# Miniprotein binders against a7ua95r516to809: the designs that were tried, part 78

Target 1, 294 residues: a7ua95r516to809
Amino acid sequence: ASLSLLSISDLVPDLQFIFFWMSNAIEILYFIQQKSPAYMQTIELMDDKAGSKESLLSATISANEEAMTILEEVIMYTFQQCVYYITKTLYVVLPGLLDCNPFGTEPSSEQCRRAAGVCVCAVCVMPEAVRRVVSVFQTTSDLLQQYQVHSEIQSQMFAYLFFFTNVSLFNQLIDKGPARGWFQRSRVLQIQASVKILLDWAKGAGHNHLAQKFFAKFCSTVTILASPPQQLSQMSWKALCAEHPSLKPVQLHRILTQYQLMAELGPLPIWQPSSEDEAYIYRTVDLLESFENH
Below, E stands for the ipSAE of ESMFold2; O stands for the ipSAE of OpenDDE; V2 stands for 0.75 times the mean of E and O plus 0.25 times the DockQ between their complexes.

## First folded at step 6 (miniprotein)

Design dd2 (at its last look DockQ between E and O 0.90; V2 from the best seeds 0.00; counts 0 for: SAP 74.202 > 70)
Fold by ESMFold2, look of step 6:
Structure dd2 (fold): chain B 294 residues (1-294), chain A 95 residues (1-95)
Amino acid sequence: as target 1 above (294 residues)
Amino acid sequence: SLRKRAEELIRKAQELLEKVEELIREAEEKGAPEEVEELLKEAEELAQAAKFLARLALIALERGDPELARLLLRAAKILLDLAELLIKEAERLLE
């Protein structure tokens, strides 16, 4: 029933407890890992008059291994709970990125007009839909720092959140885009501006590498769709595959088909798949991405 | 119930911590080997960790997560049993 929770702020109290448990389990696991060699060495140096040294060492090794295994299970359980609740919120707010207008009613909104001289449309306004997504990422970052979660776990959390965001946005654009008008030129430029705001947040938060890696498929899609016709029509299929290796042949084909339609470049295909790819451009089983992680 | 298990582990942890304090005083009086003091120090840290895990489990129960509470109590029991084992060995060495 957590699907009824539309805002990350409604989940913060519960997330605080989950991060609290996770961070403490990590600290105790670290304690066992760092202390185990030391007191096992103490046991090794003990006077073994009654033969208890070997029994104590064996029992200590067994207890440490089992405790570490269980604490790893706690960490995995709490990590999965965090991800589950955060992505439920994210799933609700992400579609708005495809429907919002970061330029407002006019390319220079009131905020842009007041800052005239340096203002660019994408930089001057953050629509509510983008703000909701950024709020999820920022709240997650703030909680991870508040509870001093190990940096490796923080990176894994954002790796998964960016992966989830990419899959969700890509699948919705490909699947619902034709019916929703999301491939229209003006719409693509709006989507591109919204994605730039997310990428800028990730860079400022120290997650640029993760964002570059895990947003690649959606970013490639938007980059192609936003390209001027004069530039894109001069590129071969081979060149596009090389520039956008994250896109499968069926995905690239679908994107280019929509591009050609919306740019009114005529009905005859401009981009001819290579012989190698021609067998794959109609494999609809490969069109949408899986939420399954590696 | 899981709450009863958590409360029992907390009580046992406190009993072991009190015993560690007594044994540390005894070790000082007898001039015991450094090995005894090191075992008692480790037992104290393990018992404190176990007590803390059991308290975290009570919080998990209050928040309606018995699955997390069960995991925390399993870890707490293992650490507490190890602490008790180290205490018994320290007692043996003081004799």
Scores: ipSAE 0.671, ipTM 0.910, lowest interface PAE 0.9, mean pLDDT 84
Fold by ESMFold2-Fast, scan of step 6:
Structure dd2 (fold): chain B 294 residues (1-294), chain A 95 residues (1-95)
Amino acid sequence: as target 1 above (294 residues)
Amino acid sequence: SLRKRAEELIRKAQELLEKVEELIREAEEKGAPEEVEELLKEAEELAQAAKFLARLALIALERGDPELARLLLRAAKILLDLAELLIKEAERLLE
C-alpha cells in the first residue's frame, strides 16, 4: 500500500511476522545456550591422540559465541522493527488523549458514578482516543503472549512504549498546551482521568512498576497542574523539586508559570527557584524531552 | 542472490543430515566409542538449526526484508560449518 497504516489493527499481520521471527530467534538462541555445555563436555571426554581436541573445542566455542551474537542481533533488529511500527501508531493516537473527555454525560452501563456532583462515566464510556491507545498496548501484549516471547523482553518492550508515551504526552502538553487550552483546570482533570485509565491498564497487565517508572514525568506534570491552588501555593520550590525529581528545573518553572496564568495567581515568592536552578533555567533551552533511548 | 544462498544452505544442511545417518550406522557397526555417536548427534542438531534459520531467511525474503534474511543466513552458515567440522572429526575417529 501507498498510504501509511493508521491503526494498530492494520499493523497486526505485519507485526505477527516480526514477532514470529523474534520468537524463533530467541528459541534458537536458548537452544544454543542450553546445548553448548554438553557439546564442550563431549569434546573434553574424547581420547585425543592426534592433538585435535583443543582445536575442536576452540572452534566450537567460537562458533557458538558468533552464532549467539548474530541471533542477538536478529532479536534486536526485530525488536526495533516492532518498536518502530508500534510507536509510529502511538504517536498518531496519543494527542487525542489530551483532547478527550472521560467524564461523559451518556453512560453505556449502570456502572457509571457521580463524583463531586458531576457524572463520571470513565468506567462505562471509555473515550475513543483512550481506547485507541489501550488497544495498541493490548495488541502488543497479545502478540507477545501468542508468540511466547520471554517476560524480560516483554518488560523491555513495555518499558520503551511507556517511555515513548510519556515523552510524547509531555512534549505535546508543554509545547501545544497553552494554545489548545490544555492547562485549563477542567481539561487537566480530564487528562488526569484519561491517564489513570492507561495506568490502570498497565497495572492489570502486570506492568505497574514500569508504568510508575516511565510515566513519572508526565504524571508529575498532571499532578501539579491538577493540585488545588490552596494546596500548591503552600509548597515551596524546594519541596516541589523533592516531590517531583523527574522534572528538570526549567520544566517545573514552565509548569508553575502556566499554573499561575490559569489559576489567575500573582507571583508567589515561595515558587522562586534556588540561585543554582535559576542560573540553569536562564542558561538552558532544553524544555522538551528527547525521544532518543539510551 | 540471497534466495540462492538460502536454498544452497538448505540443500547442504539436508546433505549433512543424510551423511550423519550413514555415519551413525557405521559407528554402530564398528562398535565405536560413545563420543563418536554424541558428536554426530550434535552435528545433526546444529544442521537442523541451520536448515531452520535458512528457511526463516526465505520467509523474510518473501516478506521483503533482505536485511533480516542476511542476518539469518549468517547464523545458519556458522552453525552449518560447525556441524560439518564435527562430522569430519567423527569420520576421523571412525577411520
Scores: ipSAE 0.662, ipTM 0.906, lowest interface PAE 1.0, mean pLDDT 84
Fold by OpenDDE base, look of step 6:
Structure dd2 (fold): chain B 294 residues (1-294), chain A 95 residues (1-95)
Amino acid sequence: as target 1 above (294 residues)
Amino acid sequence: SLRKRAEELIRKAQELLEKVEELIREAEEKGAPEEVEELLKEAEELAQAAKFLARLALIALERGDPELARLLLRAAKILLDLAELLIKEAERLLE
């Protein structure tokens, strides 16, 4: 099946097994970590009648270390598989978020998983494009909870998914935004509203800090573009850098340049980069975000 | 084959569990130190964990993931080896 036809619901059966393996591997790892000191101490306290105590202890330590290492590899492997499948689904649904008009009445034909019949929950009343994105995150959350995955692993999962989402949305906005009219104020306000719904969901799901951290770059971009010309034209380069520290100089410069063109503003000396940043605004390699090195 | 290996590990784990049960009875009959019972208990838990990992490996194979199955089987093998070490020590202490 083409990637375009792949929904998160189609992946749930496979993801369930992956989460099952991951959760059980974590539990066994913790079991070994908790029990290993006790039986090592037991061995240490035994009489060395045969001169084999040291050898036994060494072998036991080595075996425990190796077992833990392999279990960690299982956890990492299953984690990567989960991320791989979930991000593929996100890749399909994220572009729709930028074209979404959340102020329109979009009937949702999908039934809420939590209720029979017509549901008026926060997810069911979302615009379809936003709902599709939230559904990916909600399904992930539900699976993590269902299999009682350790909270740290849950946090890492959402950190990566938010990172991926931010990079994807930011790069699309910067690269395609001017051509698609996403830098127009009316469209920016739609994007801002859509992202707010997503962030509100993240807050409600207990991931507010992670969402704020990893969506900072995209949110900063949208905030700048949503700003009225009267307000933004009063802000200096230095002030904008300080208010939006997640943006690199080259990124901020690109955003402001496109904003200026869109708003038909003349040259604004106050937006001139500082002498320190002057060299960096030409580093086009740093313009788009990388999916690497997370 | 990975399947045969998994089945063998499950069998081995079961054998060790039976051995532990036998040794627990012997320890009770001889009035062995508490340390022996502790070793045997740990060996039992390790063997159970290994057996479970081997079963998970079979599921991974059925799902078409031989790489995951290999990792699970490696972990299971190590845990069984560790269980055997503890059992041997318990046997030594019972002599």
Scores: ipSAE 0.310, ipTM 0.709, lowest interface PAE 1.2, mean pLDDT 89
ESMFold2 (binder alone), look of step 6: mean pLDDT 91; pTM 0.911

Design dd20
Fold by ESMFold2-Fast, scan of step 6:
Structure dd20 (fold): chain B 294 residues (1-294), chain A 95 residues (1-95)
Amino acid sequence: as target 1 above (294 residues)
Amino acid sequence: SLRKRAEELIRKAQELLEKVEELIREAEEKGAPEEVEELLKEAEELAQAAKFLARLALIALERGDPELARLLLEAAKILLDLAEELIKRAERLLE
């Protein structure tokens, strides 16, 4: 089977169409919400036979409720389609973020030229892998702004995208990281720098609060792995848990155990899960095994 | 089956949403502290998000992306577990 590589630009025409319909549905919904009370009041003031007026009011309420329900379903459907296509693109490009080196050689030779022994660099560009991820978020932001999608819906969409990015990066790092050497401190520092570029973009785009909230787990994980092993060994288990509230104790223990194997640390404090955490661990294992079997 | 798993998670999310609605009414009737209302609202958002992600997994399956579907279902399950934990905490505070 051939690998499929999606570019966000390849999806722009389809996304524009979907955003257009979502925006229209939202505007129609707002129109109905604003006009319905005034129209109802106009009917209330009408001179007519009691039965006729009551029947018209009832029919108008039912029609408005039906229209609003349909519009809400259209909004949800189009929102869902947008998130699907954007997350599918993110899923393809996100692993590159974990393998790029933002500390590497500076701009290409053509951007940095030496003249009379002096190095002149025109522009420094972020790593291609990071730029691909940023492009997905930037295109999403541009489309939301172009179609004047309400800020609450914009926030909801970026909440989903950031949550997905966090889960995807966390799972890639934890499940595949040890085998790929991603737990080596030097590689973790590269990952941290790459994620910083993404977080800086989010801040510039007005989504700093969402980014801080939804990247907390991945950022805590990277912070732990970037910490010198000696410093981690000197912290109490209680202090480690308190520093990283976004991580469940079982997740923190797994991270530290994997890091200890890679860094050849001495023994870390033994953590024992509560009965509830224990149940969660077992359910997670069962779910993963079920996915592999079917 | 990933499709059956997605349908199960959607059903569980809906059950938690209905439970949250009932607990919010109970909290209002008892004049519970703001903390209880905040926990229930957070649980509601998590359950709604889980339902949304499980629905996205169904779309991924229809589009031939089972690996993406697995990730979405894993994410949905994590959110449902968190919502359930917040609901339990709110229930304890309502006792």
Scores: ipSAE 0.011, ipTM 0.464, lowest interface PAE 9.2, mean pLDDT 74

Design dd21
Fold by ESMFold2-Fast, scan of step 6:
Structure dd21 (fold): chain B 294 residues (1-294), chain A 95 residues (1-95)
Amino acid sequence: as target 1 above (294 residues)
Amino acid sequence: SLRKRAEELIRKAQELLEKVEELIREAEEKGAPEEVEELLKEAEELAQAAKFLARLALIALERGDPELARLLLRAAKILLDLAEELIKEAERLLE
């Protein structure tokens, strides 16, 4: 919790060092992979009158294999360290995203309000909590670009970061949401708007496909919570499962149960499966819930 | 113990990776549909990712962050369970 004030900027010097080592190890590995065949061919064409050609070839192969193994270990270790530090920073800043209000006034100095005779002017600004999350992703992107890390490795890193973000947000929403009021319609709409800022950033950064893939579960959850109660109560269990394939039946059932309990305004409709198949699925989900450990 | 849980998930992920490798060989030998290879390849990626996250959890524990470790292990378990389900589907199609 004391690290909630720590920004990604504080980690940049350490991350630059790790990215530097990772980038260099990748370049050296690529160099060995590209130049080794040409060097081996040179040895094979060498005059073997002294009887040392086969010995030199064997020694070179062994040395190259050892070097490549060490470089691969360095790359894996530095990649793990980068993902660890970035993930730790995300873990600290992500909860704030669920509590912020991204809705603001139209940008204008003319939109002034008065309180106790004092004129206060407000402009629409990205919430600090959202800015902190975006800053982590942007700094990561900047470092990957600065050290010219290959696009495939960039995609792998963002895949892990987006997956972690989705799991973290989903679990916090489900575990803490009811007690913190996050299931209230007004709060769900604020959460949806905040998440859209993250998804828009990912699209602008060239990671739209990864974001759509890995945020699907959290996005489905927020979509359900933002849906009118009447609409959800009229759908069959099979139809709900088909519309939200990223959610396991037990997860969907838990979300719907919490939604029914926390729904605002008007009488809460009773949701019941209408067919034999739907009743079976519902009972199966209930049994799974009994043994579910968060 | 979170450390024992992480070690268990790493072990289970490794077992699934070995199982996937064996099933890919079996699928090739039997001339199985391409769908089977696709399921096994996806299961392999999920199991590798689960192992990676469980290893990150060990790093978090060594650095005194058990809360982050718990979340990482939860994420690893989700991927491991998905990999196991894909393997079972591939086994069903290989029967």
Scores: ipSAE 0.475, ipTM 0.797, lowest interface PAE 2.2, mean pLDDT 76

Design dd22
Fold by ESMFold2-Fast, scan of step 6:
Structure dd22 (fold): chain B 294 residues (1-294), chain A 95 residues (1-95)
Amino acid sequence: as target 1 above (294 residues)
Amino acid sequence: SLRKRAEELIRKAQELLEKVEELIREAEEKGAPELVEELLKEAEELAQAAKFLARLALIALERGDPELARLLLEAAKILLDLAEELIKEAERLLE
């Protein structure tokens, strides 16, 4: 089926069942955790003349531990299934963020340069590509609310979704960006504006802290690429590392190299890495991010 | 068959719930200690939870997820075993 037919809406019925099962498993786990001390207290009040009290208490402890272990496995399994389906959908729609123009049919270069001069993009509209990503996050939020999933589990879900989004966008930009023209200043400003729409959604949904934490690498990347040459040229390597601690030395070096090429600054190195960082700059294995982190 | 196992656990849960209702009535009639009614009420809640998990396992099977169904049935069995032990202890106290 076409990409336009692949949407989070197609998965809602399956996700509803998985969220329902997860929510119920969580409720039963909490029921056992809350009731187990009361059971033990009730058993402690029993007359132990027949010796059945110790046997019943021991059996209750064993059954509690086994039931909690199995419920935790069910919760983990259903959580992983939700993450799998949601991230699979995100993976399909995320590349669109790197190609869309939130400034519409206006002269894109001029509009982007004006927006770069201010902290907030007041003239941005939500492109279809951004709307598809927001729709995935909103549908997830709606389902978590509908099934009254614990706030801590909800936070863990969005932490992973933001982590996945950040890694996916970062890896695509670094790996494919040069060939796709995504490092051109006008494109970077459009990407920055699109990402701001996602961050604004996250703030409105109560996930600002998670978004700030898990989007840090991609946000640092587009911030550097969108920086005016005059500003960036005045910063030392040490200052850039301090301002962008989410970036590894090899990642920062790649970004700055692309910036020099686009700004036509020539081959002269403006930023000189420390001798310690030089050892890491040429390690290609550390360039792209892994999807395995927590 | 996981489907037959789920149906078996649902029947067992229902039988335990009916037994709890009978024992609560007997405890009230005999003026049994509050402890007996507390044990039976806790057993009732566990049996209801187990029945719910077994029903979810049937839905998981219908959706084509036998691994989730297996986990749900294992949890249901453990809760039913605990409920059964609480019921047996309550019966002993009523003798």
Scores: ipSAE 0.023, ipTM 0.518, lowest interface PAE 6.2, mean pLDDT 78

Design dd23
Fold by ESMFold2-Fast, scan of step 6:
Structure dd23 (fold): chain B 294 residues (1-294), chain A 95 residues (1-95)
Amino acid sequence: as target 1 above (294 residues)
Amino acid sequence: SLRKRAEELIRKAQELLEKVEELIREAEEKGAPEEVEELLKLAEELAQAAKFLARLALIALERGDPELARLLLEAAKILLDLAEELIKEAERLLE
């Protein structure tokens, strides 16, 4: 069967198959790693009158090394397949997260009254777009748990997925944000609330430290956009860079430049880098580019 | 074909498992050194692992993933060859 790229639910049968393979390969690898020292010790304890012990020992070392290499290849292959299909699904659903309202939907009167019992205020529900993203992560977590994949490998998978999500959201916000009105304060607050739902999910799933690490760039970006323009314009370039270490100076400059151009925010103070600030921006671009290539 | 190779490895693994059971009984009856029984138990575990990998390879082939099947069969063969060598050494010690 071909894998669907439209929905995580469409991928579940194929993902179950791949997770089954990965889990089994991991367990066999750990079995060999655990048993290899005992095999070696058992052979070493044998009496050797004809030199057969050394031959058996050498063969055991070689066989274990070969088996481990092949199992590592199987694990890597299946891990890459899982990441590939999950990130393909994320790529499709992530843009919706930036253009949705988590503070409420248009619920039916039945849904409102059912949720509240007595409807005094609007019921806040998870937007469909946010639900789709959370569903991808939850399904991944469920499959990893169902097939008892070791926690270290679970952490590696979510590290990659969070890294991908952060980069995708950041690029979408920077490239399309101004044209779509996403830089407006009300829209930024909606984006912050949507991201908070995703981060809260990650915390509940035991991945808070990974989420904090890998979402830092996107979170810094929305924090800047939620900051009063007057406050931002009064800070030095060095201070702005120090406050947001997850952003490259060139990325921060682009964000501030686009933010200043937002007419809907009213008149904004013009942020102008000093000669010293311009030198700092130029110098640090090369350093960060070099660092990222290593 | 990979399917026939997988079926052959499953059969060979099962044969080795049956042989290990017989040799363990022989070692216990003869009061053989502890090392002999340890080698046979290790060979049993390796043969079981090889059989498992070969079975997984059949499933991979059924699902249209011959590359994964090939890797699994390669691993199964290595484990089975090691099990066979441990059995031969145990047999030598039981002579």
Scores: ipSAE 0.084, ipTM 0.593, lowest interface PAE 5.9, mean pLDDT 76

Design dd24
Fold by ESMFold2-Fast, scan of step 6:
Structure dd24 (fold): chain B 294 residues (1-294), chain A 95 residues (1-95)
Amino acid sequence: as target 1 above (294 residues)
Amino acid sequence: SLRKRAEELIRKAQELLEKVEELIREAEEKGAPEEVEELLKYAEELAQAAKFLARLALIALERGDPELARLLLEAAKILLDLAEELIKEAERLLE
């Protein structure tokens, strides 16, 4: 069980059973939903000589409603178990994404001169840390397809996984970024490239809309931090708020403060909050995102 | 106790499925109204679903999840009880 936190492949046998139960519960639920109206009509068309028609109709309605309610509980139970195991694995692998370098290292000057006949530039590769995250998403997708889980449930699963990933990455960057050096421009560009690999995977998997929606906060953060100083210094607070609506005022203020420090833009804040946002920044404690639905 | 309950539900579902097969043949022989055959088909599908849910419950118990098994057996019993009621009504219509 502890070893399964280190690798998604270790979880596959357990996840297969959970998806098996979920898929079958969904099929039976849909069967009841599809067939119930037609059979109710059959009962209504029956000869009522025995006076039992109304009783049978009431019993059928009650039984179908009760069965559907319990099947929905089975679906929710198994869905929550999948989310629990998958997000536990994601939590372990996600921090590595902030430390990895998707750009290849260039040889020393001497090595470059020795290879001068063949001039090659640094190339973007999928780092092991990014591959581990992609593997979690791909394995989830494969299992959902293997057990023919309905597209609505697949969308809900990836909505939550992307939500979890966004919150985890955002919180780690904001909370630990200064001490880890993650706000340095070279590191931010590496993080941006790594995130692009995840977003490209999501697009290829048919989840582009969900990825755009649920990664918005982290993407806004990285976009601001990757902006050239010349561009950012020309933007007003109002313009930045309008361009990055997913960020709360306190979050935007923290990001810009870190950017000023890293870019050495001077001792005074360049980006002043509006009077309305200034009050909100000082009264709120909503710097970090919650992993729970509010 | 949950394992015994699951086994009893599977046995009862199998008995109802055999009874439905017999009643469908009887309905055809007597030229019964189409609604009778449709009720029996509904009962058959419900009994099959109930049997399947009870089997899923046995797998859940084998894997150490009695709470999941309990939910699956509750659904199985509801569907099987409805199937039995539909069969009794079909029997009345065939008399």
Scores: ipSAE 0.734, ipTM 0.931, lowest interface PAE 0.7, mean pLDDT 83

Design dd25
Fold by ESMFold2-Fast, scan of step 6:
Structure dd25 (fold): chain B 294 residues (1-294), chain A 95 residues (1-95)
Amino acid sequence: as target 1 above (294 residues)
Amino acid sequence: SLRKRAEELIRKAQELLEKVEELIREAEEKGAPEEVEELLKEAELLAQAAKFLARLALIALERGDPELARLLLEAAKILLDLAEELIKEAERLLE
């Protein structure tokens, strides 16, 4: 696609402009909210006849409502534009994370910058693919700080970005994983190491709570797939469901079935769903498959 | 089409938001446990997020990114389904 190769650095000048206007709109909105009551009180205290004061008060209320509506529209529009462009960049770089090898002997061509916790041991190097994803998050964080965007809006932006990342990675792994060999233990360990770099970045950036909340499904999936066969065979279906509440029964069953098929030497399925879950699994499709057109 | 799917999700999200507002009012009238209000507030957040993602999908379609739009709609559907589950649990606790 014509725009699929755009890096986050190419978008920085445009994003700076949008963040600038978003920040200004937020500050103006805050100013009106803070000063409006005092101004209204001033009008109410004016020594004049009721009709004259009420006309001025009515006009002021109408003007404030109009200004507030316009500012809220501007804030929403600029927020949507920022999230859209950042998400589009993220969409392009995320698939590489599932194919990279952080245990490689050669480091990436680029240096790690202002991403505490993403630097790894000598045996584990930040792959170029992971660096691209971290760069998107770091640039976003830098722009939010540069323009002093309110912390609540910062949290909303990262919540959307982390949730999108989780869905994208989970869907890729479930849909294409078996054909790509991603369910093999060696490949899963590589994926786990790459994801740890992202989670370490989020922790260092002060977003650990959001990362834990919105990466839960993908992290549970990787944890199960990285488990030794001996360990998994000791757990009942009920125990596995309790350990991984973020996974739906149909998703857990799918993961365990694929894990067993990819194992070099595995016995017959030991993990049997409860009667209730079994009935649900056979009637319910994987929620993530419902939108596939091809 | 993806546009019709996005429009449908936006409409459903709006309907759920209106239902949540009504259920919050009902919970307050009945003096329901704090747990019910927490479920409804979480459902509200999820429905708002679903509507937002479906709106982003429309923008992606307008700008020639149907693959990104499809993924955004998949994410929106997941959030909308979760919101529905929380609403049903809140309704159960209000009976």
Scores: ipSAE 0.031, ipTM 0.507, lowest interface PAE 7.1, mean pLDDT 76

Design dd26
Fold by ESMFold2-Fast, scan of step 6:
Parts: structure tokens; C-alpha cells; sequence
Structure dd26 (fold): chain B 294 residues (1-294), chain A 95 residues (1-95)
């Protein structure tokens, strides 16, 4: 319950301090990397009257290496803390994307309710749950820009965030989807629209390549579920696997089996992966479930 | 104890910065080689960086993060020790 009360806005002051520490550690690390060779050259050019030149060079090299190692640990620690708190916030808001509720909190739900009770309006086109997730990503981007964090670190952070979002949404959809009606076509189409908004945001933020890479599994799953049943039944197993390379054969088979049952399509051809593929993929699926249960 | 370590490192960094300012003035008055001035400038940057990291450690402690504070203090000490070594070498060259 305590986690349900967390919002990205509540964490911004704490995140600002962590980003501040991380940014400053990065700047000092780059300063040492840039200036160290020039200073070592300065020492080398000095008169060695007391025979201390080699000792000073050795001490300078050793101290610089130690300082860089500690600064890298500070950067890694602060990076991990940022990722942890941001993903913790994402974990709370992500299920809303799958519920496909067009009525959120203020002000979107208020306007839609007043208009027609049950209606699709401009405000309802972007559900509040999608806006909450976008807000987390945008706030993260704003903090990275405010503290001038280098693009490489920014890319790494969004790679982790997109990967986490992908895994979280995939696991929730597979584990809870059938019971919550998330496999129903109307809800899948709403989920697909929400995902499109997230991908468009990522493209606008300069992270299109990362989003394409790290959302592939969830996007493939949603694409299959949004496909007409007749289209899926006409495709060969080989064609289905080729079209969705991010999904393992057993994962694909499980999705199709669940979709067939929910859609009441009657018997579909049974696609069977190899025994080796089954063993490996069952291990992988169990690993994801264990991770989800943390 | 981490707070006392941070305060001690800030104090030592400030002392080294004051010493660097005195040595830079002495080097300019004596017309010392550029090598001496470069060593003192590097020592100044390192001492300033160490003081900054030690201050960040105090903020980390106030935010309830002693592990981050410990890492910041380790980095500050390494940079401060290097600054002290460069100052000693600059003093030797000025004698």
C-alpha cells in the first residue's frame, strides 16, 4: 500500500540530489582523464635534482587510477539508486496501461464523465495511466538534461528503464491477462495505442533505437493478440516464429494457446517446439516469474 | 564517524588550498619555471575537487546514505593525498 502512494513527483527532490552527486562525480572523472596526461608530462619535464621524478610519476599514476576507480564506484552506485527508484515508481504505474481504463484521476476522468458518461473524447484518447508512465520517463529525461549527464549514461539509463518496462508488462500480461480480460481484442487495441504513445515519446526524446530494441518482446505479444484470429490460423509455425523473433517458440505457443481459448475460435493447429527448445524456454519463463515475484 | 571524517577532509583541503595560494605567489615573485606553476595549479584543482567530494559526503549523510558518503570520502582522500604530494614537489623545486 505504501508503494501505491509513491509518485515520480514525490521522488523528484531525492532524485535531484542523487543526479547532482552522479553528475559531479562524472565531471570529476572526465576532468582527471583529460588533465592527467598533461600533468604527467609536466612532471616528466622537471629537473630531477633529488631523484624524486620517477617516484612522483609513479605516485601520480597510482593515485589517479585509485581515484578513477572510486569515482566509477560512486557513479555506478548513484546510477543504480536512480534506476532503482525510477523502476519502483514504474512498477506501481505500469499495470494501469494493461487495465486500459480511459478514466483516470483529475482532470481527464472528470471531463469524460461530464461529457457523455460513457464516451471516447480527445481527453480519453490518452488515458491517465499512459500520461503517468510518460511523466516518469519525461521527468527522468528532464533530470538528466538539467544536470548535463553525458549521452552515453543517459542511453544506458533508458536502456534499463525500457527493458524493465518491457519485462514487467510482458510478465503481467502473460500471468494475469487471461483472468483480467486483457486478451479481449478491444483491450488489446487500447494497450497497443498506449504502447504507440510510449514509443513515440521515446522517438521524440532521441531513444528510438533503444525503444525498438528493448520493447520488442512486449510489442510482438501485443501485435499477435491484436491480429485477427483468421490471419493467425493461416500462418505456418515457421512464418510465425520468423515474424516474431523476440519471442521464444514456447512463449509464442503459450500466447497462441491462451488467445485461442479466450477468442473461442475452436481448435487451432498445434505447433510444437523441439524438446530442447521447450526445456530451455520453460527455465527462462520460470526465471521471469521469479524476478516478478522478487 | 563518517561526518567527522568529512569535516576533517574539508579542513585539510582548505589548508592545502591556502598553502597553494602562498606557493603560487612565491613562484611568481621568484620567476619560477612553468613546471612549478603547473604543479601548483594541478594541486589546487585536486584540493578543490577533494573539498567538493567531502561536502557531497555530508549531504549524503544528511540524506541517510552512509555507503555513498563512504565512497565519496575515499575519493576525496585519494585526491587530497595526491594534491599534498604535488605541493611537496613544488616546494622542493622552489628551494
Amino acid sequence: as target 1 above (294 residues)
Amino acid sequence: SLRKRAEELIRKAQELLEKVEELIREAEEKGAPEEVEELLKEAEYLAQAAKFLARLALIALERGDPELARLLLEAAKILLDLAEELIKEAERLLE
Scores: ipSAE 0.006, ipTM 0.361, lowest interface PAE 9.5, mean pLDDT 74

